# Designs tried in a protein design chat: VHH binders against Putative polysaccharide deacetylase (cda1). Part 1

No score or structure here was measured in a lab: all are predicted.

Target 1, 320 residues: Putative polysaccharide deacetylase (cda1), of Schizosaccharomyces pombe (o13842)
Amino acid sequence: MYETRDLTGNAGKPVDTNPWPNNSKIAVSFVVNYEEGGERSLLYEDEGFETFLTEAGLMPFPNRPVRERSIESCFEYGSRCGFWRILNLFKKHKVPFTCWAIGQAVEKNPVVVGAMEEAGCEVGSHSHRWINYEGVPPETEYEHIKKSVQAIQKASPSNSAPRSWYTGRASLNTRKLVCQVYKDLGLPQPFDSDEYNDDYPYWVADPLASKPGAEDDKGLLIVPYTLEVNDMKYAVAPGFCNSDDFYTYARDAFDVLYEEGLEGAPKMMTIGLHCRLTGRPGRFRGLQKLMEHITSKEGVWVATREQIAQAWSAKHPYKA
Below, numbering starts at 1 at the first letter of every chain, in headers, positions and changes, except where a header shows other numbers; antibody chains aren't numbered by Kabat.
F is the ipSAE of ESMFold2-Fast. E and O are both the ipSAE of ESMFold2, at different seeds. Each is the mean of both directions, binder to target and target to binder. V2 is 0.75 times the mean of E and O plus 0.25 times the DockQ between their complexes.
[cut] marks letters that were taken out.
Atom coordinates printed by the task and the answers are left out, and those that the model quotes come from them; centres of patches stay.

## First folded at step 3 (VHH)

Design y11p
Fold by ESMFold2 at other seeds, look of step 3:
Structure y11p (fold): chain B 320 residues (1-320), chain A 127 residues (1-127)
Amino acid sequence: as target 1 above (320 residues)
Amino acid sequence: QVQLVESGGGMVQPGGSLRLSCAASGFTFSNYAMSWVRRAPGKGPEWVSTISSGGGYTSYADSVKGRFTISRDNAKNTLYLQMNSLKPEDTALYYCARSDLTYYSGFDEQSPHMDVWGQGTQVTVSS
């Protein structure tokens, strides 16, 4: 499936039919990553402590087989405070987000799933652990994928399995494994967000089909994500120094895509958030400003990734 | 009661074949990865093979690759090990084990966590 790359996409051509409801000029997907409790720790029998997207930045000493309580404490802020601060903002503005929920994080704090569902948000899966899946044995990754789906479904008051999927640090096997787990569980194929390469959803061949284009190829919808309009840049050097850096970058990205929509090319945008990062009060101000900006504009559709996938599929079905 | 019962062991000459079965009960078999582990006389346990809960993904110890095949039938709650080209070194008590692969600690660990074990079935390759 990765034997070639698609460097062409739509070749810069706008779609002929606006897929967004109410003739919206842009579809905006806010994403909240819920990772707290899934990160590396000796408490979970990992070989060391978490070093990615932390307040500590580049550690002055190598990772080692100890717990780093300060890092764990920063993650706990995300689950104890940051998540709720962010959720309350979205409830105030009456718009939804999609959550990438880590299965183990859900198991350790299941109340967040019901809180998100009550607020009209979508709970997608971020796999079971927050680790790098490159090189993880396929049978192990299969079990992680399955466990995450079951953990989210169990915590869900509506018993809903996640419809949207994002691994992040994925392997070349991940996409096929995800589709296989969903098939084995008797669930509808998920919408895949493990791509960063377009301002539109797009179809690829079903990884489980005998070959691309065969009769058994039902397609797989890609709903691209982002590493650039993403608060992870608070934890990556050089990155955002303060909330105004995040706000102005995200605002400018929104304004460019909104203008393109006004000129006849309505697209989608994703904004990535982390409970432990933007949930901090000083950084949160940037999200507040962005929310006010986006919700003050006409012709803006703030939607879950499932809603975006459904709107796209209705106007642009696979093999049509 | 969670239970694993192995069968199919016996005596075989070098180069022969044998098929082991493991009947599972008391839990939802299809939710768990499964493993075979063997214990030769006077030695500790040696991981042999693991299969994912859906049956589509397998792994093997280097000592048995190409000779042994793990499989499962989730409708019958049964795990299998087909052993071909048997060697005297394969002589051991073979255990069926329920595995928890969510305890992943890196690329240097080949033995999955196992929480339920059967009583074993003896495989003897000699004469």
Scores: ipSAE 0.012, ipTM 0.613, lowest interface PAE 7.4, mean pLDDT 91
Fold by ESMFold2, look of step 5:
Structure y11p (fold): chain B 320 residues (1-320), chain A 127 residues (1-127)
Amino acid sequence: as target 1 above (320 residues)
Amino acid sequence: QVQLVESGGGMVQPGGSLRLSCAASGFTFSNYAMSWVRRAPGKGPEWVSTISSGGGYTSYADSVKGRFTISRDNAKNTLYLQMNSLKPEDTALYYCARSDLTYYSGFDEQSPHMDVWGQGTQVTVSS
């Protein structure tokens, strides 16, 4: 796997059949990352404290074998306050998001899964820990993937397993391992979001097939994610200084894709959010403005990633 | 009551083979990764091998790689260790252990967390 790169995609050509319901001109996926409790900590026998994606920024001496309570405190804001503030906004506007839920974070605060389901949101998996999986042995990553699915399903009032998958800091083994876990659990293959490279879902060969194109190749649907229309840019340089930076960037990205849809090339857009970042009141204003902008437009379908995957695959089935 | 019971140990000449078994009871075997650990005379425990809960992913200590094969039969709640090309250095008490790989430390340690151990089975390799 990854022996070649697909630099061509659609070669700039629009998709011939609009896959979105109601002749929508754009499909919009809001994503809420729920990571709080899955991050590195000596409490969990990690090598050091977490250093990524807080307003505390990179510490001068990272990866020391100590706890950093200020970083832990920033994460705790996300689970204590930010998650709920964001969820309430989506309930108010009656539109869903997809959650990338870290399995360990769910284990430590399971009520968030039921709250999201009650609001009509999708709970996908972000693997079990919020760590870099590059270099993690395959047998260990397999157990992380399996535990995350089980943790989310256990916390789910409907006993639902996640259908959408995103690891983020993945290994070269991750995609195949995820498919293998789902097969071993008797679950249908998940929709994979560990790509950032298109404005459409697209098919790749089934990683479990004997070879690409073989009779046992049932395909795997990729639903791309984003690192650029993403509130992580509040915490990385060069990034957003204030909520208007986030709002105007996301609005402009939406407007470009919406205009392309009006002209016959309807696409999807993803907006990435983190409970501990956009959940802060000052940053939250940017999300409020963006939500008003997007939900006021005709021909906009705000959907979960599962809904997008289903709509796409119905109109564009895999051909081995 | 969680139990792990090893069997299959014995006396073998250098170059020989043995197959160890570990019968598990009192827990859902297929939910856990499993490991083999050995304790040689005068030494502390040494991790030998680990297998994922589904059986598809394995790892081995450098000292046994290529000679030992870990496997499991989840229908029979049994863990196995096939030991080929045995050497006098393999002489040890062999334990099976229930493992929790989700506590991956990121340290350069090769052994997983283990919370339940068997009583062990003796393997002796001598001429």
Scores: ipSAE 0.236, ipTM 0.693, lowest interface PAE 5.4, mean pLDDT 91

## First folded at step 5 (VHH; from y11p with N31D T50Y S105R D108S E109S)

Design a6
Fold by ESMFold2 at other seeds, look of step 7:
Structure a6 (fold): chain B 320 residues (1-320), chain A 127 residues (1-127)
Amino acid sequence: as target 1 above (320 residues)
Amino acid sequence: QVQLVESGGGMVQPGGSLRLSCAASGFTFSDYAMSWVRRAPGKGPEWVSYISSGGGYTSYADSVKGRFTISRDNAKNTLYLQMNSLKPEDTALYYCARSDLTYYRGFSSQSPHMDVWGQGTQVTVSS
């Protein structure tokens, strides 16, 4: 796996069949990352504290073997306030999001899963801990993947396992391990979002197949994510200073893809959000403006990643 | 009481084979991932192999990859290690261990957590 790179994709050609319902000109996926309680802390017997995607930005001594309560408090804002503020906005506009939930974060605050389900949102998995998995042994990563699926399913009032997957700081083994866990649990193969390389979903060979194109190759659907239309840019340089920076960039990205859809090439767009970042009132104004912009347009389908994956697969089935 | 009991050790010539067994009792065996760990004379423990609770995922230390095969029979509460092409450096006391690999400390010197151990079975590979 990853022995070659696909630099071609569709070679600039639009897909031949619009998969989006009601002849929509764009499919929009809002994503809410729920990470609070999964971050590194001495409280969890980790090696140090977490600064990534926080108000602290870079600390002088990242990953030091101390607790930083002020940073922990910033994460707590996400779970105590930011998550709910964002959820209420989506309920008000009657559109769903997909959540990538960290398994440990769910274990420590399981009520969020039921709240999202009740609102019609999808709860996917962000693995078990919010850490860099490149240095994690494969057998440990396997158990983290499994534990996250089980934690989310246990917290789910409908006993639903996550159908969408995103690790973020993944290893080269992550994709195959995720597929292996789902197979071992007897669950349908998840939709994988650990790619950033297209404005369409697309198929790759099943990582568990003996080889690409073999009889046992059932395919794996990729639903690309984004690191650029993403509120993480409030916490990394170069990035967003105020909420209008986020709003203007996301609006312009939406308008470009929407216009391409009007011209016959309807695509998908993802907008990434974090409870502790956009959940802050000053930043939240940018999301409010963006939501008003997007929902005011005709021919826009705001959907979960599972819905997007299903609509795509129905019109573009896997051919090994 | 949670218990793991290994068997199947013995003396074998280089190039030979052995099959180790580990009988589990006192817990729901099928809920747990399992490992084999070995301790050579005068050395600390060395992780050898891992198998997921359902048996669908396995992994091996580089030193044994291609020669050893871990397996389990959840109906019989038994873990196995098939050891082929044995070398003198495989001489060790082999332990069956219940794994808690979700515990991660983020350093290269970190040892995996094994929360239950057997008493071990001796494997000796000599001319």
Scores: ipSAE 0.035, ipTM 0.623, lowest interface PAE 7.4, mean pLDDT 90
Fold by ESMFold2, look of step 5:
Structure a6 (fold): chain B 320 residues (1-320), chain A 127 residues (1-127)
Amino acid sequence: as target 1 above (320 residues)
Amino acid sequence: QVQLVESGGGMVQPGGSLRLSCAASGFTFSDYAMSWVRRAPGKGPEWVSYISSGGGYTSYADSVKGRFTISRDNAKNTLYLQMNSLKPEDTALYYCARSDLTYYRGFSSQSPHMDVWGQGTQVTVSS
């Protein structure tokens, strides 16, 4: 795996003129990242504090072996306030999101899983810690993946294991290790979102198969994610200055994909959110505007990633 | 009370086989990765093999690859090491060890932390 890159995809050709339920012209996946409590901290015996995707995003590099309470406080806003503000908006509009939940964050605040399930949202896994897994030994990463699945399942009132997976800062081993953990636990393979390279789901060979195309190759469905229609751009450069920047960019991305759907090429779109970023009132206005825009259109399917994966797989089964 | 007890050692001729067992008690066995470590006469400890807590990811020292197979039965709380094509160099006291790999100190490689060890079982390969 990763010996070559797929730079071709479908070469710009439409994949399916009607892949989504109810003749929908676009499938929209809102994603809420729940990371608070999984980030680097001396409290968790890490070597430094976290500065990625915070209000301190333009501050010095995190090589200091100290506690930085202002950063920790910004994360706490996400779990204490931002998560609930966002959840309530989705409940009001009666549409679901998928959560990327960090296992350790769930362990430290398990009530969020039940709240999301009650609201009809999907709880996927974001691995156990919110760290860069590049260079983490495969042995350690395996156990992190397993711990995150178990933490989410334990917190789930329905005892549901996550069906959708996203690591983000992944290693070259991540995809195979995730599949191995799910197999070892007797769970169906998850839908993998550690790609950013297309506007529709697609199949790759099962990383656990003896070889691509073999009898044991069950395939792995990729459901791409986004780093650009994503509120992380409030905290990275070049990024969003205010909530209208987020709204207009996301609206324009939606409008382009919606029009392509009307012209016979319906696709999917992902919108990435973080509790501590869009959960701030000034930024939240951008999400409110976007939600009003998207829900006002006909032929729009706002769905969880599991729902999108299942709809796609039913019409496009894997063929080794 | 956390305990690991090895068994199955003995004397065998070069080219022979042995199967080591390690019985675990006092903890949730399926939550932990496990390793075999050996100590040859006059030498320090040498890591031999590793198995993930779920059993699906394994690794081996180069000196034993293709000859040794690590496995586990989580329902029986037992770790195994099947040793084939044994050589005189494999003569050692073999330990079962529990690993806690969920502890991680930032973005840097970390060696496995082994916090519980058995008493060992002797393997002697001699003609």
Scores: ipSAE 0.379, ipTM 0.753, lowest interface PAE 3.8, mean pLDDT 91

## First folded at step 7 (VHH; from s09 with Y57W P112Y)

Design b1
Fold by ESMFold2, look of step 9:
Structure b1 (fold): chain B 320 residues (1-320), chain A 127 residues (1-127)
Amino acid sequence: as target 1 above (320 residues)
Amino acid sequence: QVQLVESGGGMVQPGGSLRLSCAASGFTFSDYAMSWVRRAPGKGPEWVSYISSGGGWTRYADSVKGRFTISRDNAKNTLYLQMNSLKPEDTALYYCARSDLTYYRGFSSQSYHMDVWGQGTQVTVSS
């Protein structure tokens, strides 16, 4: 695995069978990252405070081994207010999202899982901590993956384990470790979103198979994610100055893919959100505008990543 | 009371086999990674093998690869070490140990955390 890169994909060719229901011209996956309580803090025995994707942007002082209550407070806005504001918008428009839920964040506020399930949203896993897993020993990463699955399942009123997976800051071992944990727990392999490289789902060989193409190779479905149509750009440079920047960029991305679908190449699009970022009222206006734009169009399927994965695999099954 | 109890040690001739068992009690066995560690006379502890809490991820010291197999039965709360092709240098007191590898302190402070140990079972390989 990773011995070579796949620079080809579909070579620019649209798929031959539209997998989206109702002959939809685009499948839209909204993703809500629920990270609050999993971020770095001395409270959790980390080496310092969180400095990535904070509402405060670039810090004027170097990161130090101290607690920064202001940063912690900004994260708390996400769990206390932003999550609920975003959830209520999706309930109002009667469309779902997929959540990347951090296991530790769920342990510290389990009520969010039931709220999302009641709203018809999917709760996927974002691993156990919101940290960089590059350089974390594989043995520790295994246990983090398992703990996140169990935390989400325990918090789930339906006792559902996450079916969709995104680590984000992953290692070269992550994909195989995730599959191994799911196998060890007796769960179906998850749909993997730790790729950013296509507008279609696609299959790779099962990392646990004896070899690619063998009888035991059941495949692994990749459902790509995005760092580009993503509200993280409020917190990184170059990025969004105001909510209209987010709205305009996301709208234009949607319009391009929607038009390609009208011309016979129906694709998927992902929109990444963070509770503490878009959940602020000023930024939230951009999401409201985007939701109105997307839901005003015919032939749009707003779906969870599990729904997209299932629709795709039904029409484009793995062939080892 | 958290407890690990090893068994299955004994005397064998070079080339022989033994199977060690470790019975766990007082905790949820399936939540923890497990290791075997050995201590030969006059030497410090030597890590031998590791198995993940779910059983599917294993590691071995180079000195035992291909000869030893770690396994676990989570329904029976038991850890095993199958030792084949035993050599005189495998003579040691063998311990099973519990690890909480979900403990995370920061990138640079990462290490195994073996917090519970058994009393050990003696393996002696001589002819």
Scores: ipSAE 0.517, ipTM 0.816, lowest interface PAE 2.7, mean pLDDT 92
Fold by ESMFold2 at other seeds, look of step 9:
Structure b1 (fold): chain B 320 residues (1-320), chain A 127 residues (1-127)
Amino acid sequence: as target 1 above (320 residues)
Amino acid sequence: QVQLVESGGGMVQPGGSLRLSCAASGFTFSDYAMSWVRRAPGKGPEWVSYISSGGGWTRYADSVKGRFTISRDNAKNTLYLQMNSLKPEDTALYYCARSDLTYYRGFSSQSYHMDVWGQGTQVTVSS
């Protein structure tokens, strides 16, 4: 897998003039990353403390075998305050999000799964730990994937296993491992979001098939994600400074895609959020403005990734 | 309490086959990855094969690839090693071992940390 790159896609052609329900001109997927409790810490037998997507930005802290309580405390804000502030906004506007939940974070605070389900949100998996899986042995990654699915399902009042998958810092083995775990658990294949390369869902060959196009190739649906319309840019450079930076960038991305939809090429858009980042009151204002902008327009479908995957695959089934 | 018991060893001619079994008790078998390890006369332990807790991910030492097949039946709490095309070099005491691969302190480790072992079953390949 990944021996070649698909640099062509649809070569700029509109894929479908009406892929979304109610003749919607854009499908919008808000994603809330729930990572708090899965990050690196000596408390979890890691070699050091977490240094990625923290309030410290790109300036490195010396990493050594100690706990860094200030970083842990910032993550705790996400689970204690930021998650709930964001959830309440989506309830107020009566639109759903998809959560990528870290399995260990769910184990340490399982009530968030029920709260999201009650609000009509989708709970997908972000694997078990919030770490870089490149360089993690495939054998360990397998067990992490399985543990995350089981943790989310156990916390789920509806006993639901996650249908959407995103690892983020993935290995070249991740996609195949995820599919293998789901097969071993007797679950339908998940929708995979470990791509950033299109404004449409698209099919790839089932990584578990004997060969692409074989009788056993049932396909794998890719629902792309984003690293640019994403509040992680508050924590990187060059990035967002104030909440208006996030708002205006995301608004402009939405407006471009919405206009393309009005011109006959309706697409999907993802907006990535982190509980500990946008959940801070000063940053939260940007999300509030964006939500007002998006929900005030006609022909906008704010949906979970599962809903987007279902709508797309109903009109574009896989052909092996 | 936690126990692994190997069986199925014996004497076989070169080119022959054997199937080893490992019965597990005292723990939730389906939660653990499993391995086979062997110890030849006058040598230290050599890892042979690994299988994930769900059964779908496997690995083999280069010396046995294509000849040995690891499998498991989680409903029966049993691990298997099908050994085909046996060679005199395969003569060893074969151990079943339990691994907990979710515990680690780094991102580049390939350790198959094995915390519970059986007593072993002897495989002898001679003409």
Scores: ipSAE 0.502, ipTM 0.807, lowest interface PAE 2.7, mean pLDDT 92

## First folded at step 9 (VHH; from b1 with F107T Q110F)

Design e3
Fold by ESMFold2, look of step 10:
Structure e3 (fold): chain B 320 residues (1-320), chain A 127 residues (1-127)
Amino acid sequence: as target 1 above (320 residues)
Amino acid sequence: QVQLVESGGGMVQPGGSLRLSCAASGFTFSDYAMSWVRRAPGKGPEWVSYISSGGGWTRYADSVKGRFTISRDNAKNTLYLQMNSLKPEDTALYYCARSDLTYYRGTSSFSYHMDVWGQGTQVTVSS
């Protein structure tokens, strides 16, 4: 898998002039990453503490084989405060998000799954631990994938397994392993978001098929994600200095895609959020401004990734 | 065959407590959400409480909030209902049910569907 690269896509041609409900000119996917409790820690028998995408990532905090309570405290803010602040904003504006939920984080605070479902949000999977899966043995990664699905389903009031998938720091085997776990559990294939390479969903061959195009090739729908319209840029350099930087960048990305939609090429956009980052009050202001901007426009469909996948698939079924 | 068997009912004075149990067999109990439902004399079924398959999310009818506690022990395949501060209006036949849940975003409400029921256990609250 990945022996070649698809550098062509649709070669700049519009894919569909009306792919979204109500003749919408853009589909907007807000994503909330729920990672708190899945990160590296000596408490979880890891080799050190986590510094990625925290306040500590900008400080001289070299990774060491110790507990670092200030960093753990920053993650705890995400689960204790940031998640709820963000959820309440979406409830107030009556629009949904998709959550990438880490299985272990859900096990340690299962109430968040019911809260998201009650608010009309989609709970997808972010695998079981918040770690780099490159170099993790395939049999271990398989078990993590399975545990994450089961953890989310058990916490779900509707007993729902996640339909959307994002690993992030994935291995070259991850996509096939995810599909294999879902097949082994008797679940329909998830919608895969471990790509960053387009502004609309697209099909690839089923990783489990005997060969591309075979009778057993049911396809796999890719729903691309983002590392640029993403609040992670508060915690990486060069990045956002203040909430206006986040707001302005996301607004401009939205406006460009919205205008392209008005001109006959409607697309999708993703906005990535982290509970412990945008959930901080000073950063949260940027999200508030963005939400007001987006919800003030006609022809905007704010939807879950499952909704986007289903709408697109209805008009563009897979052809093996 | 799928089976739910309730126990722990009986007669109790107002203000008293009872703990109901529901033993499940014939299916993987930990994969399913569960509910308690009751039928008072001359009335239709009234949903009482709900618990998710892992036990992390619970809901209660307004009439029992603060007095009843639903719980489950997935290792023992058993559902429980702890009933405190019992009132005469709690007199009913109490059923254990395997549940599904539908959430209606527009009204922020839940609809509970029960596909397997027990025979019920009688709870009578009287002086």
Scores: ipSAE 0.000, ipTM 0.213, lowest interface PAE 17.5, mean pLDDT 90
Fold by ESMFold2 at other seeds, look of step 9:
Structure e3 (fold): chain B 320 residues (1-320), chain A 127 residues (1-127)
Amino acid sequence: as target 1 above (320 residues)
Amino acid sequence: QVQLVESGGGMVQPGGSLRLSCAASGFTFSDYAMSWVRRAPGKGPEWVSYISSGGGWTRYADSVKGRFTISRDNAKNTLYLQMNSLKPEDTALYYCARSDLTYYRGTSSFSYHMDVWGQGTQVTVSS
């Protein structure tokens, strides 16, 4: 996706100004992926059924041009039950999450957007379909990006367009296409989370600028995500066997970053969740334990990705 | 009724310029990507250019790149093709076409799916 790699970052040095409010020692972003209704299916004229992050594990047959209703049924649990179970936990603890919502999933169940807004959560975009965008023509990806923004905004009682972006299975064109769509719609650039490489937000050059550092380069803020503190590991190997595996891994990651914050290097942490995975009661216990652990500590800021982006940018503005 | 109406064709000498227009009606113009396609005498359709529904993403056939510019005005429901440095090979009937690109069937190959066409405007480049 990128002609060059930044292997240096801060070179191990903490930032010189704590960006987190109330002198917080860590910023914690919970992310809820809402994907149900956007996955591959013959019902949507895809070539086959969904095989990724399902309860079925690795299937012995090649993907075939049939419907697999059992897999579709497992996804439906996420939208019917898992989403609501997770939302209610966050409401009880009075802390927000950021949702990455698939546009087609929102079109098929728009009530979830209003429910999240009412609870104080942020609704970002996960593009229009839950597919691999590598190999999708950029012309089609443009229209998917635009359709996802419009679907979320239409479903939003406040008519809000998403400010946070994550594709996941992105193409090398995705970042530029997202910025182009937002420009064409007259919206401010979103915060991009299609990176996994730091415990801080950071700036990159605006993909739409004539060149890096030019007068038209207003920057693009990256707010990194995670594939390791992520409940997808219930569905991949080697992964989590039970909710204690998820809890202990996430707790230990939190404790390390929290301790670094106490020593003068306050960072951010992301925890990735999927409605159909952690929303299952047996797995949900792990999230409950993690929430109790995190909320029992002083100096912890549980925030949306928009809030994190704004707090960080105020102290660390882009320098073209 | 969904309708596309081209205009601006005519006769021009090699090296000259023309600007084609396409007036759209009967649908939400800003929801659709648009293309120009041409048909030379005795030949099949040839895709010329593409513009995204928001206007910010464009593509051109190699034969016209650097000479033609596609644009759109969504407030006026109008598509344009600015044609500079015209060659005799550009002689054709030029159509505007509406594209629905939100559909993807999971193949790596994709065409500019075009579901509505205009009647065309003739461009003739001859000395």
Scores: ipSAE 0.490, ipTM 0.807, lowest interface PAE 2.9, mean pLDDT 91

